VHH binders against Epidermal growth factor receptor kinase substrate 8-like protein 2 (EPS8L2). Designs and how they scored, part 12

Target 1, 157 residues: Epidermal growth factor receptor kinase substrate 8-like protein 2 (EPS8L2), of Homo sapiens (Human) (q9h6s3r46to202)
Amino acid sequence: MHETSQYHVQHLATFIMDKSEAITSVDDAIRKLVQLSSKEKIWTQEMLLQVNDQSLRLLDIESQEELEDFPLPTVQRSQTVLNQLRYPSVLLLVCQDSEQSKPDVHFFHCDEVEAELVHEDIESALADCRLGKKMRPQTLKGHQEKIRQRQSILPPP
Key: E = the ipSAE of ESMFold2; O = the ipSAE of OpenDDE; V2 = 0.75 times the mean of E and O plus 0.25 times the DockQ between their complexes.

## First folded at step 4 (VHH)

Design q20 (framework vhh_brivekimig_d4)
Fold by ESMFold2-Fast, scan of step 4:
Structure q20 (fold): chain B 157 residues (1-157), chain A 124 residues (1-124)
Amino acid sequence: as target 1 above (157 residues)
Amino acid sequence: EVQLVESGGGVVQPGGSLRLSCAASGFTFSSYAMSWVRQAPGKGPEWVSSISGSGGSTLYADSVKGRFTISRDNSKNTLYLQMNSLRPEDTALYYCARGEPFRYYGSGPYFDYSSQGTLVTVSS
């Protein structure tokens, strides 16, 4: 059970984690963001980040229109960036859905709350999602369906 | 390695024109929307214009509508900005950027400021 939480954030950057981008790790992405930040080359966009038991959502601050939806299974990593940026409170998300060959790294400045608190809320939602999958009837049903299929194609006794 | 190299900046008088170019390499150029972003001395970055990967859609900041035209040549991996009726307020370092900042969401392109910029000075 996870209630919907809502946080005011500013989007800082999104990078593709690909060797062609010279970004093969989260540390590479952080280094790139630090370089852009030091040169004042970051254009920020204010938005709302919602955390619920299905997904992470980004909404336009004025219209409340959905800008992006990240189903929890597509969120690979959540972390904070400590003291490396001009922005004091930065959240990092690594997301990849089944259609993407490479993950995306998203950076947000959390101006109304500490990034650590947002990160903890996301980690809690991810943990609940993963535990639910481990215990879900769908896992048991899948096993039973495979066994049934195998038995139905066996030759008569 | 993603590389964006701007050129075409210079000094012009008010009412003059300049054409900026951005040579892109290290990625599939036609798969990404591209943008021009500028930064005036002592100010933060300001988005100027964006063009879709195919070139079929363009967007402009209100301050440049009717004066600037963004275009691209995907066969040459080059982005352009034609600037007409230049004003002193257009004086800035102009950057080529991959992506469309207000459409970073969904299956949209990514915005990163990996370029060095080209200086445009409009004299009084």
Scores: ipSAE 0.014, ipTM 0.268, lowest interface PAE 6.9, mean pLDDT 76

Design q23 (from e2F with Y103F Y109R; framework vhh_brivekimig_d4)
Fold by ESMFold2-Fast, scan of step 4:
Structure q23 (fold): chain B 157 residues (1-157), chain A 123 residues (1-123)
Amino acid sequence: as target 1 above (157 residues)
Amino acid sequence: EVQLVESGGGVVQPGGSLRLSCAASGFTFSSYAMSWVRQAPGKGPEWVSSISGSGGSTLYADSVKGRFTISRDNSKNTLYLQMNSLRPEDTALYYCAREPFRFYGSGPRFDYSSQGTLVTVSS
């Protein structure tokens, strides 16, 4: 049984990274997200983000239906965005599959975990994929968190 | 197995109204945001409106804001576009489309769309 790491997130926006959209860099995408947020033009969608050794998956929170699948080789970049938005903890992903002429930039608010933890988990999976290694059934961060949840504080000797 | 079937297109006079329907099947309708997209003769696709899975949030293109209303009935797996105060420039093929996640831009990414229904506004 191969487990996956699972995080509750809110999708904020997706943009095409192209000059026709005035987005030629990640910083351009961040500025556009800030502008949309300040004009109250963002509506959020609750999702489950799963990280495994093959892909990142987005699932509907209620039905568990798979909304999207990003094979790890198609994930070009993972980054956190701090304190520039109404949302304090934002994850940014740049993805491009073989059917796309331009990459997509995806933004998520991480409401139950810090975006840094999700980012580290994704970076670990990407690094393992690039080295030809297989990721653990649960990521190192997720495994550490489970240990903390199960361990009791030991009294001093 | 995902199917999106439109109805309600036709010819209407300027200032008139028309209601488009899109019947969805083959997926959990309430799990997806839905959009209307149009393509006028000789032009590229233009996003018109989007609605969240629950129907609680809506977005409109500036060109249709105040005239068009997007809605959905999740019990009937049906998406609607109520078009009021129609103008000749609203003449286009209209498509309903499924969004796996909300996209912002001129060329939204949809995983499935319908075949399109023609709306002609002329006297």
Scores: ipSAE 0.357, ipTM 0.671, lowest interface PAE 3.2, mean pLDDT 81

Design q3 (framework vhh_7pa5_2)
Fold by ESMFold2-Fast, scan of step 4:
Structure q3 (fold): chain B 157 residues (1-157), chain A 123 residues (1-123)
Amino acid sequence: as target 1 above (157 residues)
Amino acid sequence: QVQLVESGGGMVQPGGSLRLSCAASGFTFSSYAMSWVRRAPGKGPEWVSTISGSGGSTSYADSVKGRFTISRDNAKNTLYLQMNSLKPEDTALYYCAREPFRYYGSGPYFDYWGQGTQVTVSS
């Protein structure tokens, strides 16, 4: 079970991974971000990034209005980008839902926490989702029965 | 509740000036890039200008470069558009709009729009 975490971040950019944009890899997207940063064409947006057991959510920091929701199955990659930008601690997310023909690459500066901490939390949530920590019904029922049996043999409180 | 309220529109002669204002409420104004978008009668929306959350970066459509200036006062939660050397072609309903994300290669995306303020440049 993943507990909901919340981080203050600054959104730096979102790029579509498409040949027409000359972005066919994460490295292409990073190079484009570096180029935009050097030209002072990065327009930052402050927001809250929430990590829970179902999705990553981006919220307005004051109203907590949902700006974006990334269901965990749509998150293809989480990565840190360190010391390649004027921003010392950058989080990169690659996301693609079933309605999208091309994935998106999102970049965030982690203002108050290290990007490695946020990345670790996201990877933990993704691992729980991908491995099916919500295991097969038979396995989950067996585990619950075993726990109940152990509690039953304990002396009364 | 997020609200964007435009004001400052009106009727001017060609060559005149107007200053539009947009009062924002219900969100942390300084965290969002803001834009002006216009729509002339019978035409689709045309992006006019964008300013970053901090005010440090601005961008303009070619049709308004050198004539229009976008600015913001984050302490007052207000966006401005100073319009100089107005032309009949500038006649439109002007909207302020909030940008939640910037998608490069596909253009800007806006999640909230005001009701608009009418600018008429009459010869």
Scores: ipSAE 0.013, ipTM 0.241, lowest interface PAE 8.4, mean pLDDT 78

Design q4 (framework vhh_surovatamig_d1; at its last look DockQ between E and O 0.02; V2 from the best seeds 0.00; counts 0 for: pae O 7.4 > 2, placed apart)
Fold by ESMFold2, look of step 5:
Structure q4 (fold): chain B 157 residues (1-157), chain A 123 residues (1-123)
Amino acid sequence: as target 1 above (157 residues)
Amino acid sequence: EVQLVESGGGLVQPGGSLRLSCAASGFTFSSYAMSWVRQAPGKGLEWVATISGSGGSTDYVDSVKGRFTISRDNAKKSLYLQMNSLRAEDTAVYYCAREPFRYYGSGPYFDYRGQGTLVTVSS
């Protein structure tokens, strides 16, 4: 609750989920991302992804300006993507606000904290928002424990 | 207040050239990718080209590759489109558009766009 977490991420791509773009499912979007990557058409944009009890915020890494805000009710789906890309840890988000006729799919490479942990944070925030639960503080405490223990086991590069 | 102002449109013969400019104000220009989009008479918006915030990466719709060059000058807060070898099908109102991050697809969901500048390619 009331905790703001922040993750360094690299935005990879955003797609509109539309039949005219041949994207009607998350699997279609993943295939499109793989195609763009194989053609060297992906450029990355470094960002900060903040999770709080109201929204997911994207901030420019250099200026700290808010590039976008996704209120939690507009987030339809959060999912990790494994073994599909040359990026080892990828998070996707499906979002649609009231002004959009079609949802968007956003892909991020999670280059510091692994996508599974970022996803679990987001999922707990969504559950608390939609169902009135109080799951997120325990989720974040578990993450701090996992990160501390993993850093003790994994030697520096 | 975010403002984008396009200029440089006009009448040109097929095979000719034009350079479009877009003056940006009211935001940190270098933080945003910028795009040119166009709208032919009676048609929807069509994405033309995008350039990253730093200017280091560009992408173009296939129909303009090799003919159009997108560029930016972050010190002057300006975006440009050099259009060479113009064709009748390039006739459109051209808009400068800001992106919070890279969109792939021709959707109308840019944060902000200007009022446009008309390019007419005609004999």
Scores: ipSAE 0.390, ipTM 0.704, lowest interface PAE 2.1, mean pLDDT 85
Fold by ESMFold2-Fast, scan of step 4:
Structure q4 (fold): chain B 157 residues (1-157), chain A 123 residues (1-123)
Amino acid sequence: as target 1 above (157 residues)
Amino acid sequence: EVQLVESGGGLVQPGGSLRLSCAASGFTFSSYAMSWVRQAPGKGLEWVATISGSGGSTDYVDSVKGRFTISRDNAKKSLYLQMNSLRAEDTAVYYCAREPFRYYGSGPYFDYRGQGTLVTVSS
């Protein structure tokens, strides 16, 4: 029924929005990304960002293997970030599933298509999802396993 | 199908050296940060070292800085860990691990790891 969009992006960073990390707002996350960028500490990863009527998906650039799935009801915010980074076209996503106590903030550099266009597509999908009442039950086992794995390896750096 | 296969482990005397290898397949190897993680007998997983997709940046746990060197060959889809000045406390199973995307501040997240290779450091 709806067309799936696919964009080439570079992942810049993901932060957990938690007071122990001094990240209690999106502005805190942006500030931390700016700090990493100024120290040349950002490690970019090429991937595809896919937008459809059910979710946002991150895929391997060549194989299209799924790296992550964000069901639209779990996407709390989509925003562009301008003039604060060495990257001119940055997309910010805030995502939280029902099994996460804290949101994740994801940052992407959009080099092929302007971040504003990607953001507009995402906002359109989110608006349709919220109005359409078609929020199907979702199994988010992957997020719980991801949280468990991070906790078992290391305390915060 | 994502596969990571470690090799190069063995028995070595304290102060000795070993080089671990990891052969990767089934994904765009050059696009991913890759890590070595280890598990000592009766202990939890400990992150050891990470290298960026391009190989231009590296990061290490404090206990191995100056002794271990992580490197990669993207053409060969291989990850390496050169371990020098080995200590008894380096005894562990060493795993090659893939980071699907990088978390900052909260510790790394891995979606795949290999079967591991045992490193024993003893007199």
Scores: ipSAE 0.710, ipTM 0.855, lowest interface PAE 0.7, mean pLDDT 87
Fold by OpenDDE, look of step 5:
Structure q4 (fold): chain B 157 residues (1-157), chain A 123 residues (1-123)
Amino acid sequence: as target 1 above (157 residues)
Amino acid sequence: EVQLVESGGGLVQPGGSLRLSCAASGFTFSSYAMSWVRQAPGKGLEWVATISGSGGSTDYVDSVKGRFTISRDNAKKSLYLQMNSLRAEDTAVYYCAREPFRYYGSGPYFDYRGQGTLVTVSS
């Protein structure tokens, strides 16, 4: 079992990928987000994004109550969107569970850690899940070294 | 080397105000979200407020909303906490902390925090 990583993020938007919404691709979703951003129509919400070997979870930043859970098999795609928005470091997730007729695309601004690192973490988790690899521990170790972390443990709020 | 140095703590009466400062060095300050955390006597650390690297976004624990304001000056590599309408329950050592991410298993992590500054609210 891999450890759970947690990132402070800002939820920007969630779109349904459907032709009725003129979102048939990830690029369409990005364009829509850019448009909304330019019009200052984005309402950000602070969240915690947790990554483990089972799922991606969104938690309330204060209570750490679960807001949403994305089992790894439901995550179809993860991607970074860099320097295209007012938010320079954005993580994109495409998720679809068995009860959804259409996938959702979620956008998160990564304001503490570069979206690339978050993306690498998620991709390693997905790879381990999909391919039976054990790459994530090394990925996380590399990230720790890169940030030169001196880890100070705090209790939950 | 990363350094965080808090200042501005002291004794204040209920209803009073204090402004805490944190001087950061040893890293690209504007690239990191910064937080204030506090530890009351006999209690564990608790999160108080966070501000994004750019300063465009802030978040607060409910108990301080409307009373505390977190801000930063990236040019001065400084973090601030304006505390108004202070209450006895706000008595604590206040720390500035850098929170790029946490690895859970044993609890949440900050990678760096200062030595702290004591805030005492008492009549």
Scores: ipSAE 0.016, ipTM 0.266, lowest interface PAE 7.4, mean pLDDT 88
ESMFold2 (binder alone), look of step 5: mean pLDDT 82; pTM 0.821

Design q5 (framework vhh_7b2m_4)
Fold by ESMFold2-Fast, scan of step 4:
Structure q5 (fold): chain B 157 residues (1-157), chain A 122 residues (1-122)
Amino acid sequence: as target 1 above (157 residues)
Amino acid sequence: EVQLVESGGGLVQAGGSLRLSCAASGFTFSDYAVGWYRQAPGKQRVVVASISSGGSTKYSNSVKGRFTISRDNAKNTVYLQMNSLKPEDTAVYYCAREPFRYYGSGPYFDYWGQGTQVTVSS
């Protein structure tokens, strides 16, 4: 029973995890964000981050435009970044869908709520999604059992 | 191999309009945020407008309501429609590839073009 949650966040950056960008790990991405933040080269965008049973969604606050929809199976990692930036409450997401050759690393400042609380909500949604995914073969097995039961009602000779 | 080529600059009278274009090549244009920046004589280069890979836009306060940024991913081109031009809009205008999918990088650029001169006479 996971219901939709909404959080006001400031988008700080999104990096493509690509060797040409010198970003091959989450640590590389954090290092690059720290460097840009220390040089005061971050220009933030206000967004709504929504967490539900199917996906994480980003909406632009002013336009209400859907900027991104991350189906839960495409979310590889969620974590907080602790006191390494001038923003004390930073959420990090790693996402990659089947159409992308490389993952994205997204960074958000969580102004109204601590990033750890947003992270915990996301981890809960991901855990629920993974549990449902693991149970799918058993659900299909149940359907196969019902089919077998129906087939057995054929009239005898 | 990465190139950004600006065009459309020129001399225009105050109150007039210009449309700038930036043609990109050598990278997957649709994966990146792209912006317009300007440098006025004797001043630092500043952001004018930015557009994310998803099409969300952001404008500096000095141009809100007068300028419109847009992109055509099929043509690998970003545009800046400039209306109600003022003498203080006189600058060299630069197109820049943001290092991120969304705008938010500020004045940090990994690739930018050669610039196009815009002169607004009174």
Scores: ipSAE 0.057, ipTM 0.386, lowest interface PAE 6.5, mean pLDDT 78

Design q6 (from e2F with S50A; framework vhh_brivekimig_d4)
Fold by ESMFold2-Fast, scan of step 4:
Structure q6 (fold): chain B 157 residues (1-157), chain A 123 residues (1-123)
Amino acid sequence: as target 1 above (157 residues)
Amino acid sequence: EVQLVESGGGVVQPGGSLRLSCAASGFTFSSYAMSWVRQAPGKGPEWVSAISGSGGSTLYADSVKGRFTISRDNSKNTLYLQMNSLRPEDTALYYCAREPFRYYGSGPYFDYSSQGTLVTVSS
């Protein structure tokens, strides 16, 4: 079990990336989120987002029950959404597991920690996951230092 | 094992009312948003309504807004759908569904029962 980062976030929306939904790109999903926001149809759900070396986890803030688990190989994209939404700090994730025929696009408002910081931590975990199979002695030492760095700058598990 | 058991369906005339119930077990009910999804004969699933875990927020499809009311009793692990001013086009199998967070659009990502409860609106 390696170091785990934890963030308080508010879930805003999840969409299926499908032609039938007129969502073929991340930009389409962002436009749909803006439309829902203007119609006051977004309800926010508070949760904990955990980042570790295996997956991204979403937990219910009151019960600590695991609502969802995204193994890192299933996370296709992490992005921040700037200056287009009522919410100033939005994180976007594109995920697809083996049981899904189409990807999901998830939007979170990061109210206590900037979305850019959460995004950077996720990108770091994704990069480490992709490179783990190809690691070298120098890379391994770098990963160890990075894990310690994450522990220093991120909330405790 | 997650179990969702729907009840309350029946045959009613246009303009009538029905109240559907969904008894949930096998998970912490209050931690999950819940939805009602329906499937009319020959059509795919259509999302009808959703309610947050606390019950403080609700959403409705435009086709049912003002006629249907979603509610929940977390002490009884039960979800409800009060259906008023029923129309022939409301005829469908109705399913309750558990969701870890709010999905907008398609219902195939919901955990729902295979049985559903049949609502028939006919003269």
Scores: ipSAE 0.403, ipTM 0.703, lowest interface PAE 1.9, mean pLDDT 82

Design r1 (framework vhh_brivekimig_d4)
Fold by ESMFold2-Fast, scan of step 4:
Structure r1 (fold): chain B 157 residues (1-157), chain A 124 residues (1-124)
Amino acid sequence: as target 1 above (157 residues)
Amino acid sequence: EVQLVESGGGVVQPGGSLRLSCAASGFTFSDYAMSWVRQAPGKGPEWVSSISGSGGSTLYADSVKGRFTISRDNSKNTLYLQMNSLRPEDTALYYCARGSGTKIFRGYYAFDYSSQGTLVTVSS
Protein backbone atom coordinates (compact mmCIF):
# COMPACT_ATOMS: atom_id res chain seq x y z
CA MET B 1 0.00 0.00 0.00
CA HIS B 2 1.50 3.33 -0.95
CA GLU B 3 0.91 6.42 1.15
CA THR B 4 1.70 9.82 -0.38
CA SER B 5 2.49 13.09 1.41
CA GLN B 6 1.61 16.27 -0.47
CA TYR B 7 2.91 19.78 0.18
CA HIS B 8 2.08 23.13 -1.35
CA VAL B 9 5.35 24.80 -2.33
CA GLN B 10 6.63 27.66 -4.46
CA HIS B 11 9.48 26.86 -6.79
CA LEU B 12 12.09 29.61 -6.47
CA ALA B 13 14.97 28.47 -8.70
CA THR B 14 16.88 25.56 -10.20
CA PHE B 15 20.63 25.81 -10.82
CA ILE B 16 22.94 23.34 -12.48
CA MET B 17 26.15 22.67 -10.52
CA ASP B 18 28.52 23.97 -13.18
CA LYS B 19 31.97 25.50 -12.65
CA SER B 20 31.34 27.91 -15.56
CA GLU B 21 28.43 29.32 -13.50
CA ALA B 22 30.57 29.41 -10.33
CA ILE B 23 28.31 26.81 -8.70
CA THR B 24 30.44 23.95 -7.41
CA SER B 25 28.67 23.46 -4.06
CA VAL B 26 25.25 23.93 -2.47
CA ASP B 27 26.68 27.00 -0.71
CA ASP B 28 27.42 28.52 -4.11
CA ALA B 29 23.83 27.82 -5.18
CA ILE B 30 22.47 29.39 -1.98
CA ARG B 31 24.59 32.50 -2.59
CA LYS B 32 23.21 32.80 -6.13
CA LEU B 33 19.64 32.46 -4.87
CA VAL B 34 20.28 35.17 -2.26
CA GLN B 35 21.71 37.42 -4.99
CA LEU B 36 18.68 36.87 -7.25
CA SER B 37 16.34 37.51 -4.31
CA SER B 38 18.08 40.81 -3.49
CA LYS B 39 17.67 41.90 -7.13
CA GLU B 40 13.99 40.81 -7.17
CA LYS B 41 14.74 38.37 -9.99
CA ILE B 42 12.93 35.35 -8.51
CA TRP B 43 9.83 34.32 -10.46
CA THR B 44 7.93 31.87 -8.31
CA GLN B 45 5.76 29.00 -9.53
CA GLU B 46 3.13 27.32 -7.39
CA MET B 47 3.55 23.53 -7.25
CA LEU B 48 2.54 20.46 -5.35
CA LEU B 49 5.44 18.41 -4.00
CA GLN B 50 4.54 14.77 -3.40
CA VAL B 51 6.65 12.32 -1.39
CA ASN B 52 6.08 8.58 -1.71
CA ASP B 53 8.12 5.40 -1.42
CA GLN B 54 9.44 5.57 -5.00
CA SER B 55 10.00 9.24 -5.85
CA LEU B 56 9.50 12.93 -5.26
CA ARG B 57 7.02 14.42 -7.73
CA LEU B 58 6.32 17.99 -8.73
CA LEU B 59 2.85 18.76 -10.07
CA ASP B 60 1.42 21.97 -11.47
CA ILE B 61 -1.07 23.19 -8.89
CA GLU B 62 -3.73 24.25 -11.43
CA SER B 63 -3.57 21.44 -14.02
CA GLN B 64 -2.19 18.61 -11.85
CA GLU B 65 0.19 17.96 -14.78
CA GLU B 66 3.40 16.24 -13.72
CA LEU B 67 6.23 18.76 -14.12
CA GLU B 68 9.01 16.48 -12.87
CA ASP B 69 9.65 13.13 -11.19
CA PHE B 70 12.74 12.48 -9.06
CA PRO B 71 13.20 8.76 -8.33
CA LEU B 72 14.52 8.49 -4.76
CA PRO B 73 17.91 7.03 -5.86
CA THR B 74 18.49 10.23 -7.89
CA VAL B 75 18.00 12.50 -4.84
CA GLN B 76 21.51 13.15 -3.51
CA ARG B 77 20.69 15.63 -0.77
CA SER B 78 17.81 17.31 1.05
CA GLN B 79 18.49 20.39 3.16
CA THR B 80 16.75 23.39 4.71
CA VAL B 81 17.83 27.00 4.21
CA LEU B 82 16.63 29.31 6.98
CA ASN B 83 16.87 33.06 7.53
CA GLN B 84 18.98 33.82 4.42
CA LEU B 85 16.16 34.91 2.10
CA ARG B 86 12.97 36.95 2.07
CA TYR B 87 11.38 33.50 2.29
CA PRO B 88 11.61 32.23 5.88
CA SER B 89 11.45 28.51 5.09
CA VAL B 90 13.28 27.10 2.06
CA LEU B 91 13.82 23.49 0.99
CA LEU B 92 16.89 22.60 -1.08
CA LEU B 93 17.15 19.38 -3.13
CA VAL B 94 20.19 18.12 -5.03
CA CYS B 95 19.19 15.68 -7.77
CA GLN B 96 21.05 13.89 -10.53
CA ASP B 97 19.79 11.10 -12.76
CA SER B 98 21.85 8.87 -15.09
CA GLU B 99 21.13 11.14 -18.08
CA GLN B 100 22.61 14.21 -16.38
CA SER B 101 26.34 14.98 -16.46
CA LYS B 102 25.93 17.43 -13.57
CA PRO B 103 23.53 17.66 -10.61
CA ASP B 104 20.71 20.20 -10.29
CA VAL B 105 19.97 22.19 -7.13
CA HIS B 106 16.26 22.96 -6.63
CA PHE B 107 14.89 25.55 -4.19
CA PHE B 108 11.32 25.67 -2.84
CA HIS B 109 9.60 28.01 -0.44
CA CYS B 110 7.42 26.07 1.99
CA ASP B 111 4.67 28.36 3.25
CA GLU B 112 2.03 26.04 4.74
CA VAL B 113 4.44 23.60 6.43
CA GLU B 114 7.93 24.40 7.72
CA ALA B 115 10.69 23.26 5.34
CA GLU B 116 12.24 21.25 8.19
CA LEU B 117 9.12 19.06 8.36
CA VAL B 118 9.15 18.50 4.59
CA HIS B 119 12.88 17.73 4.80
CA GLU B 120 12.27 15.16 7.57
CA ASP B 121 9.63 13.42 5.45
CA ILE B 122 12.02 13.26 2.48
CA GLU B 123 14.89 11.96 4.65
CA SER B 124 12.59 9.23 5.95
CA ALA B 125 11.72 8.19 2.38
CA LEU B 126 15.39 8.22 1.36
CA ALA B 127 16.40 6.12 4.39
CA ASP B 128 13.71 3.54 3.65
CA CYS B 129 14.79 3.40 0.01
CA ARG B 130 18.43 2.78 0.96
CA LEU B 131 17.38 -0.07 3.27
CA GLY B 132 15.63 -1.76 0.36
CA LYS B 133 12.13 -1.08 1.65
CA LYS B 134 9.58 -0.70 -1.16
CA MET B 135 6.78 0.42 1.10
CA ARG B 136 7.06 3.50 3.31
CA PRO B 137 4.32 3.99 5.87
CA GLN B 138 3.83 7.74 5.88
CA THR B 139 2.32 9.17 9.04
CA LEU B 140 2.34 12.85 9.89
CA LYS B 141 0.67 12.57 13.30
CA GLY B 142 3.56 14.35 15.02
CA HIS B 143 3.80 16.93 12.27
CA GLN B 144 0.05 17.54 12.34
CA GLU B 145 0.35 18.36 16.04
CA LYS B 146 2.86 21.11 15.14
CA ILE B 147 1.11 22.48 12.05
CA ARG B 148 -2.30 22.41 13.72
CA GLN B 149 -5.03 21.33 11.27
CA ARG B 150 -3.06 21.93 8.07
CA GLN B 151 -3.23 18.60 6.27
CA SER B 152 -0.45 17.45 3.90
CA ILE B 153 -1.50 13.83 3.46
CA LEU B 154 -3.38 12.62 0.41
CA PRO B 155 -6.34 10.29 0.98
CA PRO B 156 -5.26 6.68 1.63
CA PRO B 157 -5.39 4.31 -1.34
CA GLU A 1 30.87 34.03 -22.66
CA VAL A 2 27.37 32.78 -23.38
CA GLN A 3 25.86 33.77 -26.71
CA LEU A 4 22.39 33.00 -28.12
CA VAL A 5 21.57 34.10 -31.68
CA GLU A 6 18.03 33.72 -33.04
CA SER A 7 17.10 33.55 -36.73
CA GLY A 8 14.31 32.38 -39.03
CA GLY A 9 11.70 35.06 -38.46
CA GLY A 10 9.77 36.70 -41.26
CA VAL A 11 6.41 37.79 -42.59
CA VAL A 12 3.80 35.10 -43.30
CA GLN A 13 0.07 34.92 -43.92
CA PRO A 14 -2.30 33.33 -41.39
CA GLY A 15 -2.06 29.55 -41.61
CA GLY A 16 1.57 29.74 -42.73
CA SER A 17 4.64 28.13 -41.17
CA LEU A 18 8.09 29.27 -40.02
CA ARG A 19 11.02 27.51 -38.39
CA LEU A 20 13.07 29.48 -35.87
CA SER A 21 16.66 28.62 -34.91
CA CYS A 22 18.82 29.60 -31.97
CA ALA A 23 22.58 29.09 -32.26
CA ALA A 24 24.18 28.71 -28.83
CA SER A 25 27.82 29.06 -27.83
CA GLY A 26 29.95 29.56 -24.74
CA PHE A 27 28.52 26.73 -22.63
CA THR A 28 27.85 22.98 -22.73
CA PHE A 29 24.57 23.13 -24.63
CA SER A 30 23.36 19.61 -23.75
CA ASP A 31 23.57 20.33 -20.00
CA TYR A 32 20.90 23.05 -20.15
CA ALA A 33 17.18 23.18 -20.71
CA MET A 34 16.23 25.75 -23.33
CA SER A 35 13.11 27.85 -23.84
CA TRP A 36 11.42 30.06 -26.39
CA VAL A 37 9.91 33.31 -25.08
CA ARG A 38 8.03 35.89 -27.15
CA GLN A 39 7.09 39.51 -26.70
CA ALA A 40 4.24 40.97 -28.72
CA PRO A 41 4.21 44.71 -29.50
CA GLY A 42 3.30 46.64 -26.35
CA LYS A 43 3.09 43.54 -24.14
CA GLY A 44 5.30 41.78 -21.62
CA PRO A 45 7.22 38.57 -22.32
CA GLU A 46 5.25 35.33 -22.64
CA TRP A 47 6.77 31.87 -22.21
CA VAL A 48 6.14 29.70 -25.30
CA SER A 49 7.91 26.36 -24.92
CA SER A 50 10.73 24.52 -23.13
CA ILE A 51 12.87 21.46 -23.85
CA SER A 52 15.09 19.49 -21.46
CA GLY A 53 18.84 19.20 -21.96
CA SER A 54 18.55 15.72 -23.49
CA GLY A 55 15.51 16.68 -25.58
CA GLY A 56 13.48 13.93 -23.89
CA SER A 57 10.91 16.25 -22.33
CA THR A 58 9.01 19.20 -23.80
CA LEU A 59 6.40 21.64 -22.49
CA TYR A 60 4.18 24.11 -24.34
CA ALA A 61 2.03 27.09 -23.49
CA ASP A 62 -1.65 26.33 -24.03
CA SER A 63 -1.84 29.00 -26.76
CA VAL A 64 0.64 27.13 -28.99
CA LYS A 65 0.12 23.47 -28.03
CA GLY A 66 -0.55 21.34 -31.10
CA ARG A 67 0.77 24.03 -33.47
CA PHE A 68 4.38 24.56 -32.38
CA THR A 69 7.12 21.96 -31.90
CA ILE A 70 10.30 22.62 -29.96
CA SER A 71 13.39 20.55 -30.71
CA ARG A 72 17.16 20.68 -30.39
CA ASP A 73 20.27 19.28 -32.04
CA ASN A 74 22.92 18.98 -29.37
CA SER A 75 25.59 18.05 -31.94
CA LYS A 76 25.06 21.48 -33.58
CA ASN A 77 24.35 23.47 -30.39
CA THR A 78 21.08 24.62 -31.96
CA LEU A 79 17.53 25.01 -30.63
CA TYR A 80 14.53 25.04 -33.00
CA LEU A 81 10.89 26.08 -32.96
CA GLN A 82 8.70 24.77 -35.76
CA MET A 83 5.64 27.02 -35.98
CA ASN A 84 2.61 25.77 -37.93
CA SER A 85 -0.89 27.17 -38.42
CA LEU A 86 0.34 30.65 -37.52
CA ARG A 87 -2.22 33.22 -36.30
CA PRO A 88 -2.09 37.03 -36.12
CA GLU A 89 -1.77 36.76 -32.32
CA ASP A 90 1.54 34.90 -32.81
CA THR A 91 3.09 38.16 -34.07
CA ALA A 92 5.99 38.90 -31.73
CA LEU A 93 9.72 39.14 -31.28
CA TYR A 94 10.86 35.60 -30.40
CA TYR A 95 13.74 35.04 -27.99
CA CYS A 96 15.81 32.01 -27.11
CA ALA A 97 16.47 31.60 -23.37
CA ARG A 98 18.79 29.31 -21.44
CA GLY A 99 17.46 27.49 -18.39
CA SER A 100 19.27 27.40 -15.08
CA GLY A 101 19.51 23.61 -15.07
CA THR A 102 18.78 20.41 -16.97
CA LYS A 103 15.10 20.03 -16.05
CA ILE A 104 12.12 21.97 -17.38
CA PHE A 105 9.21 23.58 -15.52
CA ARG A 106 6.14 25.15 -17.11
CA GLY A 107 6.65 28.87 -17.52
CA TYR A 108 10.19 28.82 -16.16
CA TYR A 109 12.93 30.55 -18.13
CA ALA A 110 15.93 32.79 -17.53
CA PHE A 111 16.60 35.88 -19.61
CA ASP A 112 20.22 36.04 -18.51
CA TYR A 113 21.94 37.05 -21.74
CA SER A 114 21.67 39.78 -24.34
CA SER A 115 19.65 38.37 -27.20
CA GLN A 116 18.47 40.25 -30.28
CA GLY A 117 15.46 38.06 -30.95
CA THR A 118 13.89 37.30 -34.31
CA LEU A 119 10.73 39.03 -35.53
CA VAL A 120 7.68 37.02 -36.62
CA THR A 121 4.84 38.93 -38.27
CA VAL A 122 1.60 37.15 -39.19
CA SER A 123 -0.63 39.34 -41.35
CA SER A 124 -2.92 39.10 -44.29
Scores: ipSAE 0.265, ipTM 0.579, lowest interface PAE 3.7, mean pLDDT 80

Design r2 (framework vhh_8h63_2)
Fold by ESMFold2-Fast, scan of step 4:
Structure r2 (fold): chain B 157 residues (1-157), chain A 124 residues (1-124)
Amino acid sequence: as target 1 above (157 residues)
Amino acid sequence: ELQLVESGGGLVQAGGSLTVSCAASGFTFSDYAMGWSRQAPGKERELVAGITSGGSTYYADTVKGRFTISRDNAKNTLYLQMNSLKPEDTAMYYCARGSGTKIYRGYEYAFDYWGQGTQVTVSG
């Protein structure tokens, strides 16, 4: 179905959707990022963003350690932010897992591949995930225990 | 008003233990990732430990196995328990609020507010 895609990105910021901090919408989060950018208070971190049929993953570019895993059902929104920041093309993700009372809004600068292309890949993965759940198809590929499905073949002539 | 107030620093002998605390106010403490950084004179600031809103922890290699980060959401308080202290642990210790619910392992850029610090001095 969806093979793993990998993108070089620069993390710009992550904000919680917190009403007490006046971040009640994605637009509020974008305004906060713009304000930090104008004050030159953004410290970027290079990461690898991976997209597959199970999750979005963030890896440290230097160590290859997993920094974060976002199972696709926890990704609420993906969009681009264009021409509003010092960075011309930015990817925005809204994510919330079961341990969070409020979602996080993540911002990435995509300089190797335009944010629009990264966003399209993510939306494709999300659509496949949502369609599978909504249509209730049987999707049992890569099951952990498939011992009875494999048979050994051939030592030499 | 957002505030982070550190306490519990002081002078301790090598091999001893000390707990520093951070009292948080002005935000919903339980929703945010929190952390501890330290800075010794003439050295760069180092992220020592972090804890997510869900309770997952990160430790720098320099302190792993000796330090324990914890949080008390009912008291809006962050703790760093420091065991087997070494002279190299001498530093100003800063409490920090994450900008979100997660901390990206070892990255200080994930924090948006810092306290004024509490001094920890470890003698020989």
Scores: ipSAE 0.392, ipTM 0.675, lowest interface PAE 2.3, mean pLDDT 82

